# Designs tried in a protein design chat: VHH binders against Probable tetraacyldisaccharide 4'-kinase, mitochondrial (LPXK). Part 4

Target 1, 363 residues: Probable tetraacyldisaccharide 4'-kinase, mitochondrial (LPXK), of Arabidopsis thaliana (Mouse-ear cress) (q8lea0)
Amino acid sequence: IASSLYGVALQIRRSLYRYSLLQKHRLPVPVISVGNLSWGGNGKTPMVEYISQFLVDSGLTPLILTRGYAGGDEVKMLERHLRGGPVKIGVGANRAATAALFLDKYGCVDSSSLRSFFDLHERAQVWTISEKIGCIILDDGMQHWSLSRDLEIVMLNGLNPWGNGHLMPHGPLREPLLALERADVAVVHHVDLITKQSLRDIENMIQGFKKSIPIFYSKMVPKYLFDVKNARSHVALEALRCASVLCVSAIGSADAFVKSIEMTGAHYVDRLDFSDHHLFEAEDVETMSRRAKGLEHKSNCKPIIVVTEKDYDRDPEILKCLDSYTVLVLCSELQITPILETDVDSFNYTLMKALAAKFYVSS

## First folded at step 21 (VHH; from m03 with L50F)

Design p01
Fold by ESMFold2, fold request of step 24:
Structure p01 (fold): chain B 363 residues (1-363), chain A 124 residues (1-124)
Amino acid sequence: as target 1 above (363 residues)
Amino acid sequence: QVQLVESGGGVVQPGRSLRLSCAASGFTFSDYAMAWYRQAPGKQRELVAFISSGGDWINYADSVKGRFTISRDNSKNTMYLQMNSLKPEDTAVYYCARVKVWETSGKYRVFDYWGQGTQVTVSS
């Protein structure tokens, strides 16, 4: 009975979104939205980072607008990865007001300069035009009412693209299929962890909802680890080879995390999964210690405890209480994966061409 | 209507402690970062402490690090400032403030609502 009432409430909310689109604020710089169909694990935040770095490398300074409602584990990770560069990361409950305040504070690249930038870039010329804000990226942007978007990217988890297919509260699908109807580009994440037939099935399902949507592919690539007691440490992935590893996570895609650790060549891998966004407490640390001691007995060597960056960023201090064990944080990055005619260059080209279209620039 | 009400101020001797509270109403408290400011007589307002909406991003002024602790209880719509080892230079009116916008670099913050303030006086 709750499903029927939730369906009606969702229809009402859909109508409000359509009305909001007619009254959205337009900004003087391109606006990219990155969103997902379901809760967590879809590669959204890694994609925001990828796009921001690509724009910086292309000569534009991006402003990332993030919700911060959930306490900012996304904010901490983005800050750590993007520190030292020109990227601005702004947090505020009202995204239109936040954008306006940042554009006023840091300056906004004028429309003439942006038109010239995109004209030169389309001619395969790189031109740095300003440290002023030249583009805005909306993290989790499918739920923003007040800003007009020039490009909407939807991320799908290749391991479970639809969840259980139900609306909230039955399943993790955010808005029914509204995200796909709004999307300009779809990206299938974790493509390296699924079969070619499963990928084909996902593509057919996507195109059944929106015909001819461009589809790209991504994966997470483990790069290094760091010790929780020293966030500036750099531990090579080889440290996990032939080791006993206890994977601890409170994220939406725990299976993908564990598979990544298994692929390092660890001898024995155990896991301790908590609910998504769970904040570790002293009892949880004791549970981790007990599980690690059990694994130590089974393997006759001291295991390494590995957590995700999101788990670390939620509370960096609590994990330091595991004095008896090495606790490492796995650092990964998103890569655009070549499949058939698609690759990183075609994704980047599609991104820039969509942004240039705001200014009616031709080659 | 947004309302921020400070309480817990008073007159104390140096070395003692006080706990300030800020009761918030008229908005979704858990959506906003919050801060404590203070203003000594004849001085400009100084940021004392900042706390993100989820409580996991915290900043302190150098003058209070190690002595003051900011916290919040989103279920009670209340923010706190525990002030230990108080010094005469901590004498000021302490204001609760709502953060409209903040930047992760710390270079930019915008506040849109303040309470009336509560007086803290540290004297012998």
Scores: ipSAE 0.672, ipTM 0.872, lowest interface PAE 0.7, mean pLDDT 82
Fold by OpenDDE, fold request of step 24:
Structure p01 (fold): chain B 363 residues (1-363), chain A 124 residues (1-124)
Amino acid sequence: as target 1 above (363 residues)
Amino acid sequence: QVQLVESGGGVVQPGRSLRLSCAASGFTFSDYAMAWYRQAPGKQRELVAFISSGGDWINYADSVKGRFTISRDNSKNTMYLQMNSLKPEDTAVYYCARVKVWETSGKYRVFDYWGQGTQVTVSS
């Protein structure tokens, strides 16, 4: 019943926006929306990070807008990853209001300059980055109808693209599959962890809702680690090479996490899985310690305990209680994976083309 | 109508504890970050503590770190401030505020609603 009501509410809201009963705000800079159809492991935040970095590298300062309620862990991760850079992260319930305030505070790149930027970018000419906001990225934009969007990206979790087929709260789906009709780009995440058949099924499903929609593919790749005792530390992945590792996680994609550790060249890999979103308690720390001790005896080497960023961000302090062991946090990044005629270049091109279209096709 | 109502203030001796509450109504509490401010006589209003909508992001003023704890119960539409080891310099009117917008990096915060405040007096 609740799921049905949620669905109805979404439909009503959409209808209200569709018929202009609710105003959609247009912003002076391009707006990219990154959304997902379901909760968990969809790569939304990593994609936001990727796009942000790409824009920065291209010469545009992005503003990320997030609601800040769901996915607090991801926001922390994002902030940590983007710390010290020009990217702004704004949090507010009203995206339009948030955007307006940030644009007032930091300024925005004017339309003529943006046009020039896109022209130069197309010619592979250098653009000097401005401190002014040049683009807005909506985190979880699929549910935010108040802002006009220039590009709608939908992330799909390849491991569980459709969940149980039910909307929240009875299912993991945040948006109906029909929401794909609003998407300009679809990205299948964790493509390295799914079968070819599964991938084809997903592609077919996507194309069934929106024919000819560009489909790209992504995966998470380990980038570095940091010590829980020093979140600013940088530990190379090679530190896990030939090491004994205990993987500890309370996430939905524990298998992917473990696999990523295995790929680092660790000699011994053990795992301790907790329920998704489980908050570690003192008893859990003891369990970790016992498991680590057991691994130590088996491998004749003191193991390294590795946790995910999500786990770390939930309670950084509890992990410090593992005093007898080195506890590292695995940091990963999203990578666009080449499949068929698609790759990182084509993805980036698609992004830029969509953003540029704002200035050449529509006012 | 948005309402924020503070409670729990009073007169206490140094070293004692108080727990302030802010009851919110008229909006979806869980969608908004909240903050505690205080204003002492003759001083400017200052941030005491900040908490994100989900409670995952918390900040304290340096002067209260280790002594005060901000928390929230979204199911009860209530924010709390546990004040331990109170000092005379903590004497002020404490205000609950709704954060309309905030930035993850830095101190940029925009507030749109305030409570009426509750008096906290720490004196021997």
Scores: ipSAE 0.780, ipTM 0.914, lowest interface PAE 0.4, mean pLDDT 89
Fold by ESMFold2, fold request of step 24:
Structure p01 (fold): chain B 363 residues (1-363), chain A 124 residues (1-124)
Amino acid sequence: as target 1 above (363 residues)
Amino acid sequence: QVQLVESGGGVVQPGRSLRLSCAASGFTFSDYAMAWYRQAPGKQRELVAFISSGGDWINYADSVKGRFTISRDNSKNTMYLQMNSLKPEDTAVYYCARVKVWETSGKYRVFDYWGQGTQVTVSS
């Protein structure tokens, strides 16, 4: 019953902001929010990374804002992936205060330069990267109503778009589902792991809340590996070609992971699947060692053990205990999956058009 | 009302150990990164150790790395500093600090609340 009262309070607060009855904090740079509809997140952080890299490639320095809650393995992964680039990742409980402090520290790109950027960029101009902050990205910003947003992106997990909750006005997921009213863009993630009919069902449900909402699609694409002993290493996927590989995972999509490794051209691929969310322990390391030794005898070469980023992030130190074998972590990146050949350009264009609108309306 | 209360300081001989505690109240402890700072007589405060809200990010000053260990227990709203192999140069007032904002690069941190400090003296 507490969730019903909380839901009503959120509806009232949302309505007050919707009708401009409460003054939100407005920032001098574009603000993008990336959030999910269901409990927990899938695809959210990879999308934040994708948008960040797109903005960097376009000549703008983004600031990513997160609260850094317990289980901040997503922030750690994000920093690992964006390390060496100009992206700034700020952590603080109050996102408006965090934004203000970072804008004071690093400066922000002024409105006239941003107007010129969006005008010149639409004419295919390429600008050099500025150290000043040109855009802010809110990671999981659905619940922070005091900060004004220029673009709302909602991620849906194609494998479980509605979570385990019910689609009811007063159910445990009612508040997240009503967030589709605010969404400017919806993205269905893991589209490569679902049927076309499941995708159409998801599209129909989304359009039931907002008929004209643009819907895009994404998947994770393997790109490289790193050694568990050196998280800054970069190992090309080709290192697995003609190798004996033991795939170890505790994820819900182990078949997709193993298939990804088989497609690298590995000679022998064996697998050791643990239940989803399993936390590796010393006995599991012994099991991994025994399985690897068996594969070694069969193949007459020392196998490479490959794990997922999710398994690595749960406990990087336990995996280092496999010191007699090379242990690599498969790193994947979000890719916008074209329905038409131009879907990537269409998503990026939609993003830029939405951000540009901030400057044409504000005079 | 935000309160940070340090304890565990004292006078010890070189090579001995101390464990500092910082009891936090008046805010949601698990939402905030925390730090230990120290100030020797006549010197400015310097960072000793930093720990993120979830414990995923830990930094140490070079002078204490390998000897000091920062930790936190979010269920007890308490941060700790285990100080081993103490040297006379470690003599200072040690402060618990709450981090208002921080950057993952380590280039930027803002602190908004400080404890009263606890004296650590390493001599003879």
Scores: ipSAE 0.651, ipTM 0.863, lowest interface PAE 0.8, mean pLDDT 81

Design p01
Fold by OpenDDE, fold request of step 24:
Structure p01 (fold): chain B 363 residues (1-363), chain A 124 residues (1-124)
Amino acid sequence: as target 1 above (363 residues)
Amino acid sequence: QVQLVESGGGVVQPGRSLRLSCAASGFTFSDYAMAWYRQAPGKQRELVAFISSGGDWINYADSVKGRFTISRDNSKNTMYLQMNSLKPEDTAVYYCARVKVWETSGKYRVFDYWGQGTQVTVSS
């Protein structure tokens, strides 16, 4: 019943916007929406990070808009990863209002300049980045109809793309499958963890809803670690190559995390799994210590404790209580994976083409 | 109508503790970040503590770090400020504020509603 009501409410809201009964705000800069159909492990936030960095590298300053409630941990990750760069991250319940305030504060790139940018970009010429906002990225934008969008990207979790097929709270779906019709681009995440057959099934499903939708593929790749005692530190993955490692996590995809650590070439790998979203307590720290001690005896080497960014961001201080051990946080990034005729270049091209269309610039 | 009502203020001796509460009504409390400010006589209003909508992002003024704890209960539409080891310098009117918009980097925050304030006096 609750799921049905939620669905009805969504439909009503959509209808109100569709029939222009509610005002839809158009912003002076391109707006990219990154969303997902279901909860958990969809790669939404990593995609936002990727797009942000891509835009910066291309010469546009992006503004990320987030609600800041359901994805608080993810926002911290984004902030940490993008710290020191030109990317702005705005948090507010009203995305339109948030956008307006940030555009007033930082300014926006004018339409003429944006046209010039896209023209130069097409010719692979250098553009000087401006401090003014050149693009807005909506984190979880599919739920916010108040803003006009120029590009809608939907992330699908390859491990669980559809869940049980039901909307929240009875299922993991936040949007009905029909919402795929609104998407301009679909990205299947964790493609490295699924079978070819599963991937084909997902593709077929997507194409069943929207035949012409471009489908891209992505995965998470470990990049570096940092010490919990110094969040600004950078530790190379090679630090784990000859180490004993205790993997500690409270996430839904613990197996993937452990696998990533194994792939670093660690000599000994042990794991301690907690329930998804579990907040570590003092007792848990003791458990970690005991487990680490056991591993030390087995491997005859003092182990490194490795946690995920999600775990770290929930409570950075509790992890510092592991005084007897080095505790590192694994940082990963999203990578567009080449499959068939798709790759990172084609993905980037698709993004830029969509954004340029707003200004009637030929690609 | 949006309303913020502070309570829990009073007169205490140095080293003692107080717990302030801010009761919110007239809006979806869980959607908004909140903050505590204080203003001492003859001084400018200053941020004491900030808390995001979900409580996962917290910041303190340097002067209160380690002594004050900000928290919130979204089910009760209430924000709290536990003040320990109070000092005479903490004497001020404490205000609850709703944060409309904030930036993750820097100090940019936009407030749209304030409470009436509650007096905290720390004296021997």
Scores: ipSAE 0.769, ipTM 0.911, lowest interface PAE 0.4, mean pLDDT 89
Fold by OpenDDE, look of step 21:
Structure p01 (fold): chain B 363 residues (1-363), chain A 124 residues (1-124)
Amino acid sequence: as target 1 above (363 residues)
Amino acid sequence: QVQLVESGGGVVQPGRSLRLSCAASGFTFSDYAMAWYRQAPGKQRELVAFISSGGDWINYADSVKGRFTISRDNSKNTMYLQMNSLKPEDTAVYYCARVKVWETSGKYRVFDYWGQGTQVTVSS
């Protein structure tokens, strides 16, 4: 019943916007929305990071807009990854208002310049990046209808793309599957963790809703580690080579995490799994210590404790209580995976084309 | 109507502790970051502590780091400031503020509502 009511409410709201009963705000710069259909592990924030970096590399300063709740750990991760760069991250319940304030503060690239940018980009010419905002990226954009979008990207968790098919609270779906109809691009995340058959099933489902929608594929790739005592540190993955490692996590995909650690060449790998989103307590730290000590006896080496960024960002301080051990955080990034006729280049092209369309009459 | 009401202030000796509370009403508390400010006599209002909507992001002024703890209970629509090891320099009116917008870099914060403040006096 609650799910039904939620669905009805969504439909009503959507209808109000669709029929222009509620005004959508148009922004002077392109707006990319990155959303998901279900909770957790969809790669939404990593995709936002990817797009942000891509835009920066292309010469446009992006503004990321996030609501700021129900995802604070991802925001911290995003900020950490983008720290020191030109990317701005705005947090506010009202994304339209947030956008306006940031645009007022930092300015925006004017339409003429944006046209020039896209023209030059098409010719593979260099564009000098400005501090002015050239593009806005909406994190969790699908649930926010107040802003007009130029590109709607839907992330799908390959491991659980549809959940049980029900909306919250009976299911993990935040949006009905029909929401795929408004998507411009679909990205199947964790493609490396699913079977070919599963992938085909997902594709078929997507195409059933929107036959012409481009489908891309992505996965998470470990890149480096940092010490919990210094979040700005960079430790190469090779540091785990031939080491004893205790993998500690409170995430839904612990197996994938452990596998990634194994792939680093660690000699001994043990694991301590907590429930998804579990907040570590003092007792847990003791458990970690005991487990690490046990591993030390088995391997005759002092183990390194490795946690995920999500675990770290939930409570960085609690992990520092493991003062007898080196505690590292595994940092990963999203990678567009080539499958069939799609790859990173085609994905990037699709992005740019969509953004450029704002300034050119589509034929 | 948005309301922020501070409480818990008072007069204490140096080294003692106080716990301030800010009761919020008139809006969805869990959607907004919050902050504590203070203003001492003859000084400008300064940020004491910041906390994101979910409590995941916390910042302190250098002068209070290690002594003050900001927290929130979204189920109670209340933000707290635990002040330990109080010093005379901490004497000020403490204000609760709702953060409308903030930048993760810390360079930009916009506040739209303030409480009336609660007096904290630290004296021998």
Scores: ipSAE 0.665, ipTM 0.867, lowest interface PAE 0.5, mean pLDDT 89
Fold by OpenDDE, look of step 22:
Formats: sequence, C-alpha cells, structure tokens
Structure p01 (fold): chain B 363 residues (1-363), chain A 124 residues (1-124)
Amino acid sequence: as target 1 above (363 residues)
Amino acid sequence: QVQLVESGGGVVQPGRSLRLSCAASGFTFSDYAMAWYRQAPGKQRELVAFISSGGDWINYADSVKGRFTISRDNSKNTMYLQMNSLKPEDTAVYYCARVKVWETSGKYRVFDYWGQGTQVTVSS
C-alpha cells in the first residue's frame, strides 16, 4: 500500500510537470542529471565525480547540486576527492534555488563563450578554465523535476538493477522501470562483477524501454589509500603488497572490497564484516584490534587495517582509536569500461554532444 | 508557516551544562540543514554549530569545539545543542536557524528562517 502511494505520488508529480502545471526552471548553463532507479551501490556519486573531473579537464567549472539529506557521507567523499579543485558543491533541498545562489555568487559562463567552448572542443583546442560556472550536475537528479535538464543519465547497479521490482518501501526502486524512457544515457555499474549473461539481460531490459538509448559500462577501481590520521595523505596501493591486511567494512558489497585488496598483492588477507551502514562503536574497535592481533600472530607481521571510504566518512574519529595499527582507507574511482563499441571516449563524446546541443538549437 | 522555537536557555554557573532545543514546524525538517547561532551583547551574531539534514556533516566554531554537541532528531523535528563546560564568554542569545543552502568547500551558508532565540547566561 505504501509503495502504491509512493508510486501514485510520483506519477502525480510527473504529470504536473509534464502538463506544465509546474514550471521547470531553465538555467543559463548546461544541466546534467545523474540518477538511479534504485537505492544503493548504483555508482551515482562516483559518476558525478567523474563527470565533474572530466568537465574540469575540458575547461569548464562544474557545480554539483545535491539535496544533502540522504547523502551526507557521499557529499563528504565528493568534497574530499575534489578538494583543492575548482568544483563547487552546493547543498540544498531546493536545487533550483541553490543553483541560483551559486550562479549569483560565482557567475556563469555566458552563452557565447559556451558556444565557443564547444566549437573549440570539437577542434581539440585548449580552453582556459574560468572560475565561472560552466555546467551544473544534479546529484540524484532523477527525482528532482524542478530543473530542466540537458542530459539525463541513469545509473544501474549491475548486481541488482531492478531489485524485486517494487517501489519503496517494499522494494529498492525509487522509480518505476518506465522511468528509463526519460534517460538519455544508461550506465551499467559494477560491470566487472556480473556475468555476461546478466549484462545482456540488463541491456535487453533497457532496450525494451528505450531502443536507441546509449548504454555504457562502469566499475570501481582502487586508486590509492590514505591514513585515517591524515585524510590528505596518499598511500600507494603497493603499500599493501606483501602485507598482512585486515579488511574492515560495514558496506553491502564487502566481497568486492576484499577482492580489491587481494588484488593489491597482499600476502595475508583477513576480513571483518559488519552490517551495512553499521556505525562503529568502541566495542567494534576492540573487536578490530583483537582480530588484527590474531592476524599478527598468524602472519608473524603487524597487519594493516583497511576500511572503505564510506566507513571512514561515517565516523572518521572512531577509526583513530586503533592507534596500535596502521589504518588506511581505500579510495576508489569510477572508470568507464570498454565493452562492445563503447569506451571512455565515446562516453565523453556523448556528454559533450549533449551539452553542446543546448546551444546549437538557440542559434 | 515555518516556525523555529528555541528552548532550554537559562542562567548557569561556569562549568555547568545546558541543553538547548529547537522545535521546528511548517516544513520538512529532514530536508534541511540546521544551525545554531549566538549573539552576545554588543557583538555580531556568530555561527556556533552546523548540522546537515541527515546529521552526517557537522561543524563547530572553534570556540565551542569539544564542549558543544549539535544533534538532531528528525522524527521529532527537533535540533539540540548540548553545551558542556560553559564559560562566561558563552553568554548570549542563542538562535536556531534553518539553512537554505550551503557549500561544502567554502563554508558558504544561506539561512532563510530564524527562531526568536533563547537567552543563555553564564555567570558566577
């Protein structure tokens, strides 16, 4: 019943916007929406990060808009990853209002300049980055209808793309599958963790709703570690080579995490799994210490404790209580994975083309 | 109508504790970050503590760090400020504020609603 009500509410809201009963705000810069159909592990935030960095590298300063109530940890992660760069992160329930404030504060690249940018980009010419906002990225934008979008990206968790087929609260779906019709691009995340058959099934499903939709593929790739005592530190993955490692996590995909650690060349890998989203307490720290000590005895070397970014961002201070051990946080990034005729270049091209389209229609 | 009502203020001796509450109504409390401000006589209003909508992002003024704890209960539409080890310098009117927009990197914050304030006096 609750799921039905949620569905009805979504439909009503959509209808109101569809029939122009509610006005969508148009912004002076391109707007990219990154959304998902279901909760959890969809790669939405990592994709936002990727797009942000891509835009920066291309010469545009992006503004990330997030609602902030369900993704505090994600925002922290984004902020940490993008720290020191030109990317702005605005948090607010009303994304249109947030956008307006940031555009007023920082300014925006004018339409003529944006046109020039896209023209130059096509010619592979260098564009000088401006402090002015050149693009807006909506984090979790699929459910936010108040803003007009130039590109709608839907992230799909390859491990569980459709859940149980039910909307919240009975299922993990935030949107009906029909919502795929609104997507301009579909990205299957965790493609490295699913079978070829599963991937084909997902593709078929997507194409069933929208036959011509571009489908891309992504995965998480470990990049570096940092010490919990210094979040700005950079420890190479090679530091785990030949080391004893205790993997500690409170996430839904602990197996993937452990596997990633194993792939670093660690000699001994042990694991301590907590429930998804578990907040570590003092007792847990003791458990970690005991487990680490056991591993030390077994491996005859002092182990390194490794946690995920999500675990760290949930409570950075509690992990510092493990003062007898080196505690590192594994940092990963989203990577567009080449499959079939798709790759990172084609993905990037698709993004740029979509963004450019906004300015060619007005000419 | 958006309403923010502070409570829990009073007169206390140095070293004592107070707990302030801010009851929110008229909006979806869980969608908004909140903050505590204070204004001492003859001084400008200053940020005391900030808490994101879900409580995952918290910041304190340096002057209260380690002594004050901001928290919220979204099920009760209430924000709290636990003030420990109070000092005379903490004497001020404390205000609850709704944060409309905030920036993670630049500490830019925009507030759109304020409570009436509650007086906190720390004196021997």
Scores: ipSAE 0.635, ipTM 0.852, lowest interface PAE 0.5, mean pLDDT 89

Design p01
Fold by ESMFold2, fold request of step 24:
Structure p01 (fold): chain B 363 residues (1-363), chain A 124 residues (1-124)
Amino acid sequence: as target 1 above (363 residues)
Amino acid sequence: QVQLVESGGGVVQPGRSLRLSCAASGFTFSDYAMAWYRQAPGKQRELVAFISSGGDWINYADSVKGRFTISRDNSKNTMYLQMNSLKPEDTAVYYCARVKVWETSGKYRVFDYWGQGTQVTVSS
């Protein structure tokens, strides 16, 4: 009879816990936070996409949560890349409330199924995908302390890892370093664009602050292009071989973009750089056209204008005004770069191990 | 407290234009997507237009596409609905609504606050 009363008490406790999760910022599915240490160029959104696709390929349906405030070009890019698949992208000011509403609407994978999934996945098996939400990914998750996270990933821009210098003018604003303290995994982005000494310095700083953090490395790799007049088009990178190309960008890493185009085998590469997040206007289109005409004269062939996805997604229509030239959008993908003992397999393994720990089963 | 106040409704002849405003207070307006709904006599509420917090995601009902334009001014905490080429079937009470949660696919939206509505009547 004592066992019976214990069983009832356990059911009541589990009910109260479930109620608390719906109201007290803990969720019944794994929660991954992807945050950044500094402004721009840190690979956050490409990493959200990478993890989303990895989870889908593994048989779980992710829900991506974002606030969708100022500069929604990255969310538009993410939606465009993931459209047609099972990934859900939810927007709301309160991410805990947004998560709860989406889990109510679409259902969530039950705890026993998630435990089985993570146990079986360690044996390299693939589940049949569930239509219910099995994992939540927080884009810009470092800003939402009220939601419990099972894995904290911090992206660092290898070109500028320690922020844009706003810490000291604003007193004790050291939140980026506190983000590193909370991180379970650090990823150094753009490792192909920095010296080995810079990379060692970044690693030493990270490990000096938190010694046990796994550090991984990433870069952006060009995959294909599409024509601005047809966003569903697919143009192979080889189309730029032996071409004259004018690179136009308003991003923080214009050098990386131009180098990517040079590596395609283009014969002539010229560039027109705008400040990061610059919104193109009619005057800018005229400047692009004049620069392209100059290049056409020098190279004796009509150049191709190439822009980044971020520039396209900021205003897809303005670039269509360049009717005289082919305008292509370079689509790149984040890749985990093998360095020493790290690679894509070790990164994916680390992700799955960290998520499985949420559902550690007592034997 | 959250407050949504519509204005700009009235009686207008077919083919003319009308501009609705929704003044918002009691919350950080720039953090929220907003929408216009309408309810005609004897009919259910229908979505007229939706606009994201940054203004970069906009959807319209098929019945108003090309005639109505939704916009917002986050510095004035105000959303607008410009209604051109008005028809008698546009006669309804128009409500502004705050969007608590939305999905980028358009398949799911949750609203948590509504205005009292403003009457728009289009009659010859």
Scores: ipSAE 0.680, ipTM 0.870, lowest interface PAE 0.7, mean pLDDT 82
Fold by ESMFold2, look of step 22:
Structure p01 (fold): chain B 363 residues (1-363), chain A 124 residues (1-124)
Amino acid sequence: as target 1 above (363 residues)
Amino acid sequence: QVQLVESGGGVVQPGRSLRLSCAASGFTFSDYAMAWYRQAPGKQRELVAFISSGGDWINYADSVKGRFTISRDNSKNTMYLQMNSLKPEDTAVYYCARVKVWETSGKYRVFDYWGQGTQVTVSS
């Protein structure tokens, strides 16, 4: 039995060495990196999803590479959103080795097919190339020095672009400088939740680091809800109109979530906030029930409990214990916002153009 | 050097419980997903349970669902397998394995290191 296990391990090692030699310069498919400038709320995972869907719609099959321990509930959300499609999501400590193993397993589109795809797309003519892996997306991949990148996208949280409110005056912020210097595009996320003054301050700071960098803007847009007891259900946002809603969340800023629910036209809105990343327990479910009962008496109608996708994906089963109430999960997606006459077509064109530049030289 | 050391095996009657441990060393345990495999006499090895590095993703073989529970303690560099309601068909050598690469769909996993195994025998 040890001989069989040793033989398998040896074969895996041989495969890794073979593909590592191929990786030391560049991979045979375009590589997009999505990174962040600061912690939390920057839209990184929603952007990975946006790019993945764009590539699928364009006829390419993406492979997403993620770190696994960062954003465990975010990775679960990504898998749930992309489930049933061609997108592959791979996890491994060494992203170059992970890419090589997945390319060996699933195959990759050859260079001539990729060149034809880009040439046809440039002329606004699109056709399906292959279901083999056609592009790799590095989720939080800013530090894979040996893996060549064709496009570096840096996400900034518009609500907290520099992290701690005393960033520049009280010390060096090395990650933003490195990220911005390497970035091909910058995206300011949550642009709908900040003032024009804040947006201009962010733009000025970015332009101070790299004046030629294209700046795009994004926001999260609520799209639908689903019932926790049936994740395949699809409930229109209009179901919350004139309803009594209890917002339950364990996220970094519940205010944006509650505001989104208020904007649906709900008649009564109450909230129950837990600390960020709190894992719900049986006592918490009882608290939710008591709070919902209180709202029921105040509003004279049975409330709907609404949670975020992150709260659901942390533990989908615990929320099913709320037998007496409808519990819905608010599903949102990233949308490119055309604030400075930049629009979704301009972002998508910039993405495709930057990817196509990979094949202007022979190698 | 990467080492995986299984313990907790033994001989037990049907219907009883055992708890296996896998002590890991030589790498950053919290960076890696881990798995339990077993190989019964004359059979191909099979995946028993899988757990991601943070514990967020867990999969079980159909034959053990509801009876076995995988867990990990990253502070102790240890993975566990609680085996309840043991059956004679659970008799096998149980191996701890480190996952090099895994796909979130569950359709693809690559293992790079294995323990020597611990024997579990379920007999009357």
Scores: ipSAE 0.684, ipTM 0.876, lowest interface PAE 0.7, mean pLDDT 80

